# Miniprotein binders against Uncharacterized protein slr1840: the designs that were tried, part 18

Target 1, 371 residues: Uncharacterized protein slr1840, of Synechocystis sp. (p73408)
Amino acid sequence: MRQILIAPDSFKGTLSAGEVCQIALDVLAPEFDCVAHPLADGGEGTLEAIANNLDGQWQTVRVQGPLPDQTVDACYLWLPQEETAVIEMARASGLPLVPVGEHNPEIATSYGTGELITHAARRGAKQIQLAIGGSATNDAGLGLLMALGWQFLDSQGQSVGWGGQALGKVAEIIPPVLNAFPQVTVLCDVTNPFYGANGAAQVYAPQKGADPAMVQRLDQGLRHFARVVREFDGFEINFPRAGAAGGMGGGVAWALETKIESGFTAIAKLTQLEQAMAGCDLVITGEGCFDHQSPQGKVVGGVLELAKKINKPAIIVAGQCQLSQTVLPNVLKIFSLVGPDMPLEKALQHPQTALKKRLVQVKQYLIQSQN
Key: E = the ipSAE of ESMFold2; O = the ipSAE of OpenDDE; V2 = 0.75 times the mean of E and O plus 0.25 times the DockQ between their complexes.

## First folded at step 6 (miniprotein)

Design c7k (from c7 with R28D H29P L33M L67K; at its last look DockQ between E and O 0.02; V2 from the best seeds 0.00; counts 0 for: pae E 20.2 > 1.5, pTM O .635 < .8, placed apart)
Fold by OpenDDE base, look of step 7:
Structure c7k (fold): chain B 371 residues (1-371), chain A 82 residues (1-82)
Amino acid sequence: as target 1 above (371 residues)
Amino acid sequence: SPEEQIRELLRKAEELIKRYKELTEQGDPDEAMIVLFEFELLISELRYLALELGNEEIYRKAWELLKKMLEIVKELEKQLSD
C-alpha cells in the first residue's frame, strides 16, 4: 500500500476539506504517495473543494444581496475545460450575508443568485452546478427567476416584488425566451416537499428568522404559488426536494426543467472521484462527526460506498466517533480526533493540532500494517 | 420522550447563550462564533421538533431564545465597535 487518496469532507466549523488534505499530505508524505481530493456535499466549502480538484477560475460579480438594499461581491467558480460554472447561492443570497437581527424570509430575495447564473451563461457555461445550501430566502426562487427574465404579476398586472411575501400574490406567470440556456443542476440533499408540515417554510423558515405567523404566511404563499404553477403548465411542484432552499429546489426545477441531484454525487462525478480512487491503494476520508447516520447519504458515506464498490480499503478520521465498531467491512480503522489525549474542547480549539496528532497515528498504523 | 428532548435542548440553548457572553467578554471571538453556530443549529433542531409535535409554545420559546441571542450579539458587536 503506497498510494493513498485523501478524500475528506470539511470538519464543519473547524477545518475545510482542503486544509484536512494539506495536513494529511504534510504528515503522510513522503512515506506514502498521497493524492488530495477534497470533497463537499454542496454546502459550505463546495467551491473551494472543486477548485482544489479542477483547474478553475474564480469569477467575482457584484450582485443583489439577500436584502433589497444590499449589494454583494459574490464569487463563483468557472471551469473552462468542462464549460461548467459552479455557483453557491449562499454567496449571493445566503444567510451569512444578512446582518444579525435582520433575517426576514418574507423580504429576502434570491435575485443575486439569478444574476450569477446570468453571468455564467454569458461567460459561455454549458452546465451550471447550483449549490443551494445556506439560503436566507423562502421565495421559491422567484428572485432568481426574475433575474433570468421571468415575470410574476399580481391580479393587477404589477410585479409581485421580491421575497417570500411575493409568493401569495402571483396571479400570472410570463416566462422568458431562454434560447440555448445552460443546463442547470441543483445540488440538494434534503427531501422536503414544497409546502406543508415538512415543507420549506415549516421546516427551514424559522432558521431564516421567521416567527410562527410568518411561517404560516410563507407556507400559504408556497401553496398558492404551487397552485398557480399547476394552472400555468400542469407541473406539480410539491415533490420531494422541492422545499430545498425555501422552495428554490422546486421553483428552479420547474422553471428551468432541471434535475435535483445529491451534492456529493454531483461533486464526485465532476471531480472524477471514482477514477482517482481506482488509482490508489487506500482511501482516507473523514468528517467532523461520524455517527450511525454518517454511512448514509453524506460525503463520508458516499466515499465509503464507492470504496466498497471498487474494493478499496478505507480509513476514517473523524472529529468525533460515536461508533465503536467498523460499519463497513472495508473500513480498516476509525481514528477520532477526540480521545484521552485530546479532549473535545481542545480539539475544537486546536483542530489542526488534533488532526495532525491523529494522522501521525494513522501513519504509524499504516507503516505497521506493511510490515 | 420528545418533551424531555425539547427541555434538554432548551437547557443547552441557555447554556450556549451564557457561554457566548463569557467568551466574548474574554475577547475570544473565534470561540464565540463557534458557540453561536452551535446555538443556531440547536435552535433549528428545537424548532423542528416543536413543529413536528405541533407545540406552538415550544416553538415560541425557541424563537424567543433566538431573539435573545441575536440581541446579545448585536450589543456585543456595538461594544466592540466603540
Scores: ipSAE 0.000, ipTM 0.191, lowest interface PAE 14.6, mean pLDDT 85
Fold by ESMFold2, look of step 7:
Structure c7k (fold): chain B 371 residues (1-371), chain A 82 residues (1-82)
Amino acid sequence: as target 1 above (371 residues)
Amino acid sequence: SPEEQIRELLRKAEELIKRYKELTEQGDPDEAMIVLFEFELLISELRYLALELGNEEIYRKAWELLKKMLEIVKELEKQLSD
């Protein structure tokens, strides 16, 4: 009689969103008609969550890796019905692709990510969802744009080359002759501006292997590039979120008529979460959240906000959560994997068992509330 | 002359730092952002001139002015979060 949407995030470090959904389907059927809708926030697991919701075709492309002499096989998800490609830049230009000890955002290039976009466009993509987490680069998307036909020339009329070191050499910008690119949406929750104290280089380049001197050089390069862009067409590139992925947010926004969206918002829209939720009587969402003081994540928060908007009740299943029910008006009940019968250590060792046990309790709660 | 340009750029950099702080304290973030962009362009010009002349002293002065502005931006952002 009840149709239930199962719309979780992954339980970080223990269960994927798809695994959470499968356990919920196994426990709640046949008494409840459940619809699996695994979610992500634009980070790792995003392509897999979308692939669970839509008929997608994995595309493997040999592209330029982050280092100049490196090639990699990178995958993206082609959604032919939606005329959309979903691309994770980290699969072509990500930090994990760089060998230990060779991390260097002054030389790392985003060129391979541009090659993925080109491949998707030739496949028929009209839209690109570009997740930019985990990048090795601080090149403002220069490599990506060069793969799309942009030229960035130095004062001698020669290409500035790749990497963050190239930004300070740019004297002239030549856009491609044909500007027929797919509509690009950047999936990003980072608010950092392009340069400055809170900018891409200062905040994120150390994680990518930059020492303090390199951080200063990278920030100077971003500032110079921002000036050249302003001279070129008046665009003010140093805005909030522009610093994401070593300046990729700013570079792509400037060059490709793109917008920056939260990862959850973009994924929810692409998978039609609102329509799926409207067709159900109740939503079960959840996340790992094994730190008892962590605030709710982007997926849970977004699901609850949407459920409130369209007047759907919600149940939360979390690793360890102490949110007050009076703060969450559309939440019927919160179930924690960790409890007196399931200590934290045991839940981490046996996450499927812990989740199954709580979902049985959810089932019992739902049966009792119907009577 | 290049030396005269450098003196003027250094003077303007100090003025822009002062102006940024004033505009931010007045609650005028759009104008403060414009001053930040102008400052960054000025420092880039100063750095470029210093490199062309082989003048490491001026390059270091440009960096010190940039660090001074970065400290001010960081302090004012912290005050807004309070």
Scores: ipSAE 0.000, ipTM 0.106, lowest interface PAE 20.2, mean pLDDT 84
ESMFold2 (binder alone), alone request of step 6: mean pLDDT 82; pTM 0.766
ESMFold2 (binder alone), look of step 7: mean pLDDT 81; pTM 0.764

Design c8
Amino acid sequence: SEEIYRKAWELLLKMLEIVKELEKQLGDPDEAQIVLFEFELLISELRYLALELGNPELIRELLRKAEELIKQYKELTEQLS
ESMFold2 (binder alone), alone request of step 6: mean pLDDT 76; pTM 0.683

Design c8b (from c8 with L63E K65L I70K Q72L Y73I T77E)
Amino acid sequence: SEEIYRKAWELLLKMLEIVKELEKQLGDPDEAQIVLFEFELLISELRYLALELGNPELIRELERLAEELKKLIKELEEQLS
ESMFold2 (binder alone), alone request of step 6: mean pLDDT 70; pTM 0.567

Design c8c
Amino acid sequence: SDEEIYRKIWEQLLKLLERAKEIIEKTGDPDEAQIVLFEAELLISEARYLALETGNPDLIQEVDRLLNELQRLIEDVRKKLE
ESMFold2 (binder alone), alone request of step 6: mean pLDDT 71; pTM 0.609

Design c8e (from c8c with Q34L; at its last look DockQ between E and O 0.01; V2 from the best seeds 0.00; counts 0 for: pae E 18.4 > 1.5, pTM E .784 < .8, placed apart)
Fold by OpenDDE base, look of step 7:
Parts: structure tokens; C-alpha cells; sequence
Structure c8e (fold): chain B 371 residues (1-371), chain A 82 residues (1-82)
């Protein structure tokens, strides 16, 4: 019996990675010994993907939401064996938590994310994986750091408050005394610098509710904060990836002396993807849209590169495929949910059905290949 | 109409089920039978969606009954593969 690793990304807007795995198991088993290994890129569904791969405990904490008057029940994942907490900032400080019409990156705070980190540290975390996608904030992580005990004071010695509006007011930094604080790894896939034309405010603040005037104010705030940090300890915060999550990438990297890693790489390591793949004969991966960028992309690209490295054959199941040929020699075949028998509109309306149909064909293909 | 589409799918579904039964009875190849049954499961999912959209309780009940039967058949065939 051939062993198959099922290691998909989510099909954005239609199926989670876990759902894809379950459907694949339902179709391919018992003829094939299948192992589900759902993956994510550090964005939406990251916690669920990890929880499906590792024995984790969900921790629910009431924390500060993105808006000053808002509290939220936020979950993070505790991995007791690894002594690791996996935290998505979006659960506390995310864009979806902000009511329609109330998006304001000058006011939105990351404080609740800092509370999650504090809770995880108290729980005994030695490692924290911090996914910072989907933020509502442009506060450079000030709120998060304040929750950890940092003080940011204005020229009058008063706290600067919360939100992107606080950045331009910072005159003095007072760090906390952190004894035996967990190692934090920031998961990020963007390469934006801290400020400027490609910086946090200019690129991402508009989608968080900033008008052009607000964007300019936020960018000036980031520039000011960068100067203050440089004067404080000489750190240059304007580096690639620092602009992630409204400057949180830079702020956390500076304050906690952390590394910023690719979400896929971190998740693949944490879930031991290579070891799982090594134990299988074939890997099935996929995403919503497989195009010319996908081979170099996050999850599917990473899986394919790994499969190539350890000489495992691969099958791709994509929602849509824009490639007519296999891009890697070890890719046996690409299956698209969309086809002559399944128009795009129908596939979008019935993603589970569309996936099952293609997986039946995958099964047939695999059976025929064994003969 | 959704109901007309439903009936077309239903007819196809019944044909697949008959084919699956024939495979089980004549060839005894459980793998081939499972392939057909999974195709049937696909159609029944679509039929169920359409039935729900029509709001016709008779159609919904019909689909649910057949879904249960299909699931049982799949399980029975899987046991033969063990």
C-alpha cells in the first residue's frame, strides 16, 4: 500500500487546508495510506493547521481588542511538548475585529497581542511563534510592547497612548526588565521597509482605513520613531520586513531582539514536514490558484522544493491552474478543480464537490500508475 | 429551473448507483466500485444543495435518504478492502 502525504495550503475563500486534507482522506483511503499534513503561510488558518498536525491546547484569553473600547476573547495555541506558543496577532489586533466603518490605524492598538504573549510566557512558553498577518494597526508594535512593560513617553514625560498617532510623540523609551523571557520568532512574508514609499504606512495603511492625509501622518510617525530608536540604542529599524503589520515587524524585532522568518518555513519546521514527507512515497499538495508565481511561492512552492530535495514525487491539486506543463521534474501531474466538466463559477459554488471530483480522478490516476 | 436540474442529476445518480451495484455483483472489484460510488457521492452533494435551494421538503428527504444509503454502500465496500 502506497503511503501518501497530503500537504495542501488553504484554498482561499473556499476550503481550509484541514478540509482539503479530510476530503482527500475520504477519497483516497483505504486504498492508500494517507497522512494529513495541512499547511499555512502564517496568515489565516495558521493556528488550525498547526493544531491539526501537533497535539496542541487552545488557550482563550480576554484581551484588549484593536479599538480602545473593545475587548475580545482571543485564542492562541499552546504546544506543551515543544513548550511553544503559536500566536496570531489577528486574533487580538486583526482587521476583521474592527467593525465596518470604524477602521482607523491612528487609533488601533496592538496591546492585546502583547497580552497574549504575556499569557503565553506565564504559561511557560520557551518559544513563541508570532504570526503578524491581518493587522488592523500601524503602531509599530507600541501597544504590544507596552503590554510587555515598555514605556514610551512624550516630551512632557507622559505616555504617548495607543495607535499610530502615538509614534510621532515618542521622546523617551524605557525598557522593562525581562528575566528569562521566551524567544519570539516573527512570522512574516512581506519585505516592506519600516517607512517610505514602500513602507508600512504607504503600502498597507490605506486598506486599514487610512486616507491620504492619514497615510502621510503615519509615515512621518514611523520616521520619527525610527530616529528615536536609533538615538536610543543605535538600532536601524528601517530594514526589509520591518514594515510588516504596520511596523510591528520592526518594532518587535528591535525590542525583543528577534528574527523574522517565513511563515511557511517556520510552520514546516514546527510540524516536521520534512520528516513526514520522508516517510511517504508521494506528496499531494495544492492551493486555490496555481500560476507562474506558485513554484516560487509560499506553501505549494515550499512543498515542491522540499519534495524535489528528498526525491519524492508530487501531485498538485489546484482550484485553478494557469500552467499547462509541470514546472518540476518530480511533479507527476497537475489536477485543476476547474475544467471542461466544472466551470469556475460552479467550482466556487461547490468547492467540496469540485475537490472530490478531482480527487476521484487522482485516485484513478494513482491506481493506473501502480499497474 | 433548479428542480429540473435536480431531476437530471438524480437520474445520473441512479445510473451510477446501478453501475456500482453491477460492479460489485459481477466483477467483485471493490476498488472500481468505490470509484463509482465516490462519483455518486459527488452528484448527491450537488443534488442536496439544489434540493435545499428549492425548499421542497420531499426533495430534501429524498436526497437525505439516498445519501444515507450511499454512505452505507461505501462503508460496505471499504470493509471488503480490509
Amino acid sequence: as target 1 above (371 residues)
Amino acid sequence: SDEEIYRKIWEQLLKLLERAKEIIEKTGDPDEALIVLFEAELLISEARYLALETGNPDLIQEVDRLLNELQRLIEDVRKKLE
Scores: ipSAE 0.246, ipTM 0.722, lowest interface PAE 1.4, mean pLDDT 91
Fold by ESMFold2, look of step 7:
Structure c8e (fold): chain B 371 residues (1-371), chain A 82 residues (1-82)
Amino acid sequence: as target 1 above (371 residues)
Amino acid sequence: SDEEIYRKIWEQLLKLLERAKEIIEKTGDPDEALIVLFEAELLISEARYLALETGNPDLIQEVDRLLNELQRLIEDVRKKLE
């Protein structure tokens, strides 16, 4: 009896990873033994995918929002068996929390994300998985670190305050005396350095509301902060990935001696994807890639790499496929939701029907292959 | 104001320290005491941030004294867990 692992990403804009799994169970389960393993890459749907795989407890905390006068209710996932909290920065310090027309990375703070880490530590977390996508900030994690007890003082001995504007004011760094925080791992898939032409401010601050003059001020602030950090303890903060989330990658790596990992790798490890796949005969993975030119996402690519590593055959179900079976020797077949019998508009309007139709074709393919 | 927020946190800190000392005296359970002391540690970091924001030397001195006392209590309890 063939046991099938259903390990998809969400079909963004249409179906969650959990919904994709449930549809596959409904279509395949009578004839095939299916195991649901919904995934994410550290972005949209990350907490939900983990909650579907592990016994987690949602925690809701009132914290500082990205704007100084803003309070938000932010949630994170507590995993007591793993002694781990999974925190999405965007739920406390994210760009979607900022009203249109008020985007300003010079004032936006990461303080609320630090408050989530503090709350998780009080819950007994020994590890934090921190997803940093979708931030409103360019403060290098200053706000987060202040919530953890770090002090950043100006030349007058006063707090530099919040936001990207504070970076250039830092003259003195005073770390917390009590160093009892959980180990933090940052989930990040961008490679940008802290500052410079490809740095946090130049590449990402415009989408957070920065005009060209503000971008230059933010980049200069990051450079200044890097010099102060180097003077403080010799740490070279301008490394690949350090620019993620407005310099958060660099700031927390320096201050908390944290690791930066790809989102898929961290989630796959946490949910024990390799063990689940080893117990199955076949993997079905997929994503809602409906663009003709979009490359395969991190989840599908990561699942296929793992399947190749442990010699498991795979089937891909995607909105519109950009890969060929010839390139991927462990891939038995690729099914596209969009085709002559299911045009793009109809697939977007009726995504469950489109997916069911292709999964029925997957089922028939598998039955026929046994004969 | 920052001083008003500081005073609210200060009251919570004093209650947590009283609770931790009570646990140490009554039960002697180092795990229970550390949970309370860890909570106090997080709050005192926030209080110190606010004290610095006010620029008031009396508040800064006040919170630094409490931080030193908290450090001694935490160290003593942690050694009992070893």
Scores: ipSAE 0.000, ipTM 0.209, lowest interface PAE 18.4, mean pLDDT 85
ESMFold2 (binder alone), alone request of step 6: mean pLDDT 82; pTM 0.734
ESMFold2 (binder alone), look of step 7: mean pLDDT 82; pTM 0.742

Design c8f (from c8 with E23I A66L Y73L)
Amino acid sequence: SEEIYRKAWELLLKMLEIVKELIKQLGDPDEAQIVLFEFELLISELRYLALELGNPELIRELLRKLEELIKQLKELTEQLS
ESMFold2 (binder alone), alone request of step 6: mean pLDDT 63; pTM 0.448

Design c9 (at its last look DockQ between E and O 0.01; V2 from the best seeds 0.00; counts 0 for: pae O 16.6 > 1.5, pTM E .441 < .8, other shape alone 9.363 > 2.5, SAP 72.542 > 70, placed apart)
Fold by ESMFold2, look of step 7:
Structure c9 (fold): chain B 371 residues (1-371), chain A 105 residues (1-105)
Amino acid sequence: as target 1 above (371 residues)
Amino acid sequence: SPDEIQIVLFEFELLISELRYLALELGNEEIYRKAWELLLKMLEIVKELAKQLNDEKLIQEAKDLIDEAQRLVQDVRNGNVDQALDLIRKLHDLLRQLEELVNKQ
């Protein structure tokens, strides 16, 4: 085992994926040649993970924020060699941008996210990777589409305006004439349908500030919009994943004729994870998972599945390990930051020290395995 | 290049969209009809521009006119009727200039 790929997720709330990689590089060299490949699943840290793997250029754009009277400076990552822009919706239309007490998915708009897409198109992007987690909106992407040239009119021929409140007013859809958009791929791991008991409004609108009456209005708006879309061109918008980000998954899939893809899968393809792993003898992956109730993360699972596919051994380093080694034949060993010699409280207070300690143990294990 | 043509086409799409929104937000029938006629003419010019791929002078002139039109949109964004009519007139003049360039090439 001579060359090791370090392909972790972030340790949520403590260490970025890049920091985990750097600690591993510091501990395992000079005994082992390590290659850093920080990852993400389309949520927190996605742009940073990609920027660590590729020569990206940060672009900052003044755009419409989630609230109608709000503007924000939002950034995205431009990858000129790949002719691709990576956009996190939450940086323009995200819930963290909304002041406490002002959360309202009936008025929150995705318009600023559309403005990021137009900016990327002007830079020459042929492809957009759109991460849609963390949104403040329940507008089915209406604002985003309006920024791209779509018009949505009520029965009086007037613009329906912004927000989830606009969905129930839509009577006429006027698409852009030229249809000259970059190819958009939506990064999403949520499986919720557009509307209904497990739909966008019922499941996610409460955390965005909706009381029960508002949830019912938002769900009815989504149902109405789905009907108008079906009458417009026959598209059935109520499919799995369509409810992501307040219906953005469905709206973009319909209007931009693109697919919804797993965040990990898209990032792994963009950063060429399989090729990087094929060039190494071993992969080390990991995640924070300090909450004992958290399921195995999409990054760790995806890395392990790929490692198995191309017959590469793996080591897991995690905050607290809930993963059974008996179901993972390509995993050599699992190291938990939390253990008898590192209590949870201490690991959370000093995550860099806890990680270093376990990586020293990984190094010792690997050296002993060669003898 | 083909990539520059795609950027020009996308810019025209955005200008057409902004004009349509302005006309609808003002609720003025005359502005709506004038904006619609202008949209149809802009579409024909964009089609002719696309047919003349690899004419770098024409592509650059289209970019310059689009940039001027975008500045005009920003100047009148507050949306009163007189400013919307002035924007339509200026866009029509820019369109006429672009049409002349396409016909000469």
Scores: ipSAE 0.000, ipTM 0.416, lowest interface PAE 10.5, mean pLDDT 82
Fold by OpenDDE base, look of step 7:
Structure c9 (fold): chain B 371 residues (1-371), chain A 105 residues (1-105)
Amino acid sequence: as target 1 above (371 residues)
Amino acid sequence: SPDEIQIVLFEFELLISELRYLALELGNEEIYRKAWELLLKMLEIVKELAKQLNDEKLIQEAKDLIDEAQRLVQDVRNGNVDQALDLIRKLHDLLRQLEELVNKQ
């Protein structure tokens, strides 16, 4: 019996990777032996995708929210066998946690994300995977680092406070004594530098509620902080990916001496995607890009490259067939959710039905290919 | 002009940071350490060149460090080698621009 690995991304805004897997299992079984392997890119649904692949324990912690007067009940995933915590910063310091009309990246703090990290460390985490998508902040991770014990002082020896407004005031850095602190890995897929025309403030602060004048102040703050860090220990914080999550990528990479990795790559390693794929005869992957975004979904692209590497055939189930014409030789066929039988509007309204219909066609194709 | 020099310096700092990033992706700690130390020295030399504008010795030292960086990258056999080499070429181009700016004063 042909064994199939089902390794999709989320269909953004419509179906989780886990839901996609379940629908595929329901359609393709019992004719095929199917293994579900939901994936994510370190964005929304990352914790759920990991929890579907690994035995994890949800941890709920009351922490500081993105605004100074907010507290939130944030959850992260504890993996006891791997001694690993998976944390999404958006659960503590995310844009959706800020009330409409109160978006302010000069005030918003990452402190609550630091509290999650602290909780995970106390729980015995040796590794922390930190997904930093969906931030409300442009504080370069200052709040997060303050929660870990870093002090950032102004020219008068006073704490600079919270938010992007604090960056330009930093005159002195006092690191904590961290004994046996877990290794933190930052998950990020953006390539923005720390500051400048393509930096954190210029690119991402507007969507976080910054006006043009605020963007300029925030960018100057990032530039100032980069200088202070360089003077402190020689570290150059203005590198690709450092601008992620309002400079948190750079700030965490500096302070915790860590790398910024692709979310897909980290999740693929953590969930043992290569091993799972090696045990299968075929890979089915897919993504729900209904908007003209990136022709190579990071998850789909990563799965296809891995499948090519280990000589596994692949099938793609996509929301729209805007996948670049350069189909890898191991791709047997591409199926689009949208087609003559399923208009885009109907697919958006009924994503489960659209996916199920297309998977029935995949099943028919596979049966015919065996004959 | 001082403004033109500042633009070139900024671009050079960015490229150094990109090269450091690529070194981190190589997965070899010793190569990363050496690359990082080299990049810091390159940055210092470029800043000094901008201040002293007529020091042929510093220009030569910068060239020598770039050549050393190129050798380090060539010793790495991974997917980032070509990208790192491209950055080194860009660093050479920026250094030439600095030289031209110096010569115009």
Scores: ipSAE 0.000, ipTM 0.206, lowest interface PAE 16.6, mean pLDDT 83
ESMFold2 (binder alone), alone request of step 6: mean pLDDT 79; pTM 0.783
ESMFold2 (binder alone), look of step 7: mean pLDDT 79; pTM 0.783

Design c9c (from c9 with I31T A35L L38K M42I I45K)
Amino acid sequence: SPDEIQIVLFEFELLISELRYLALELGNEETYRKLWEKLLKILEKVKELAKQLNDEKLIQEAKDLIDEAQRLVQDVRNGNVDQALDLIRKLHDLLRQLEELVNKQ
ESMFold2 (binder alone), alone request of step 6: mean pLDDT 72; pTM 0.701

Design c9e
Amino acid sequence: SPDELQILLFEFELLISELRYLALEGNEEIYRKAWELLLKMLEIVKELAKQLNDEKLIQEAKDLIDEAQRLVQDVRNGNVDQALDLIRKLHDLLRQLEELVNKQ
ESMFold2 (binder alone), alone request of step 6: mean pLDDT 64; pTM 0.527

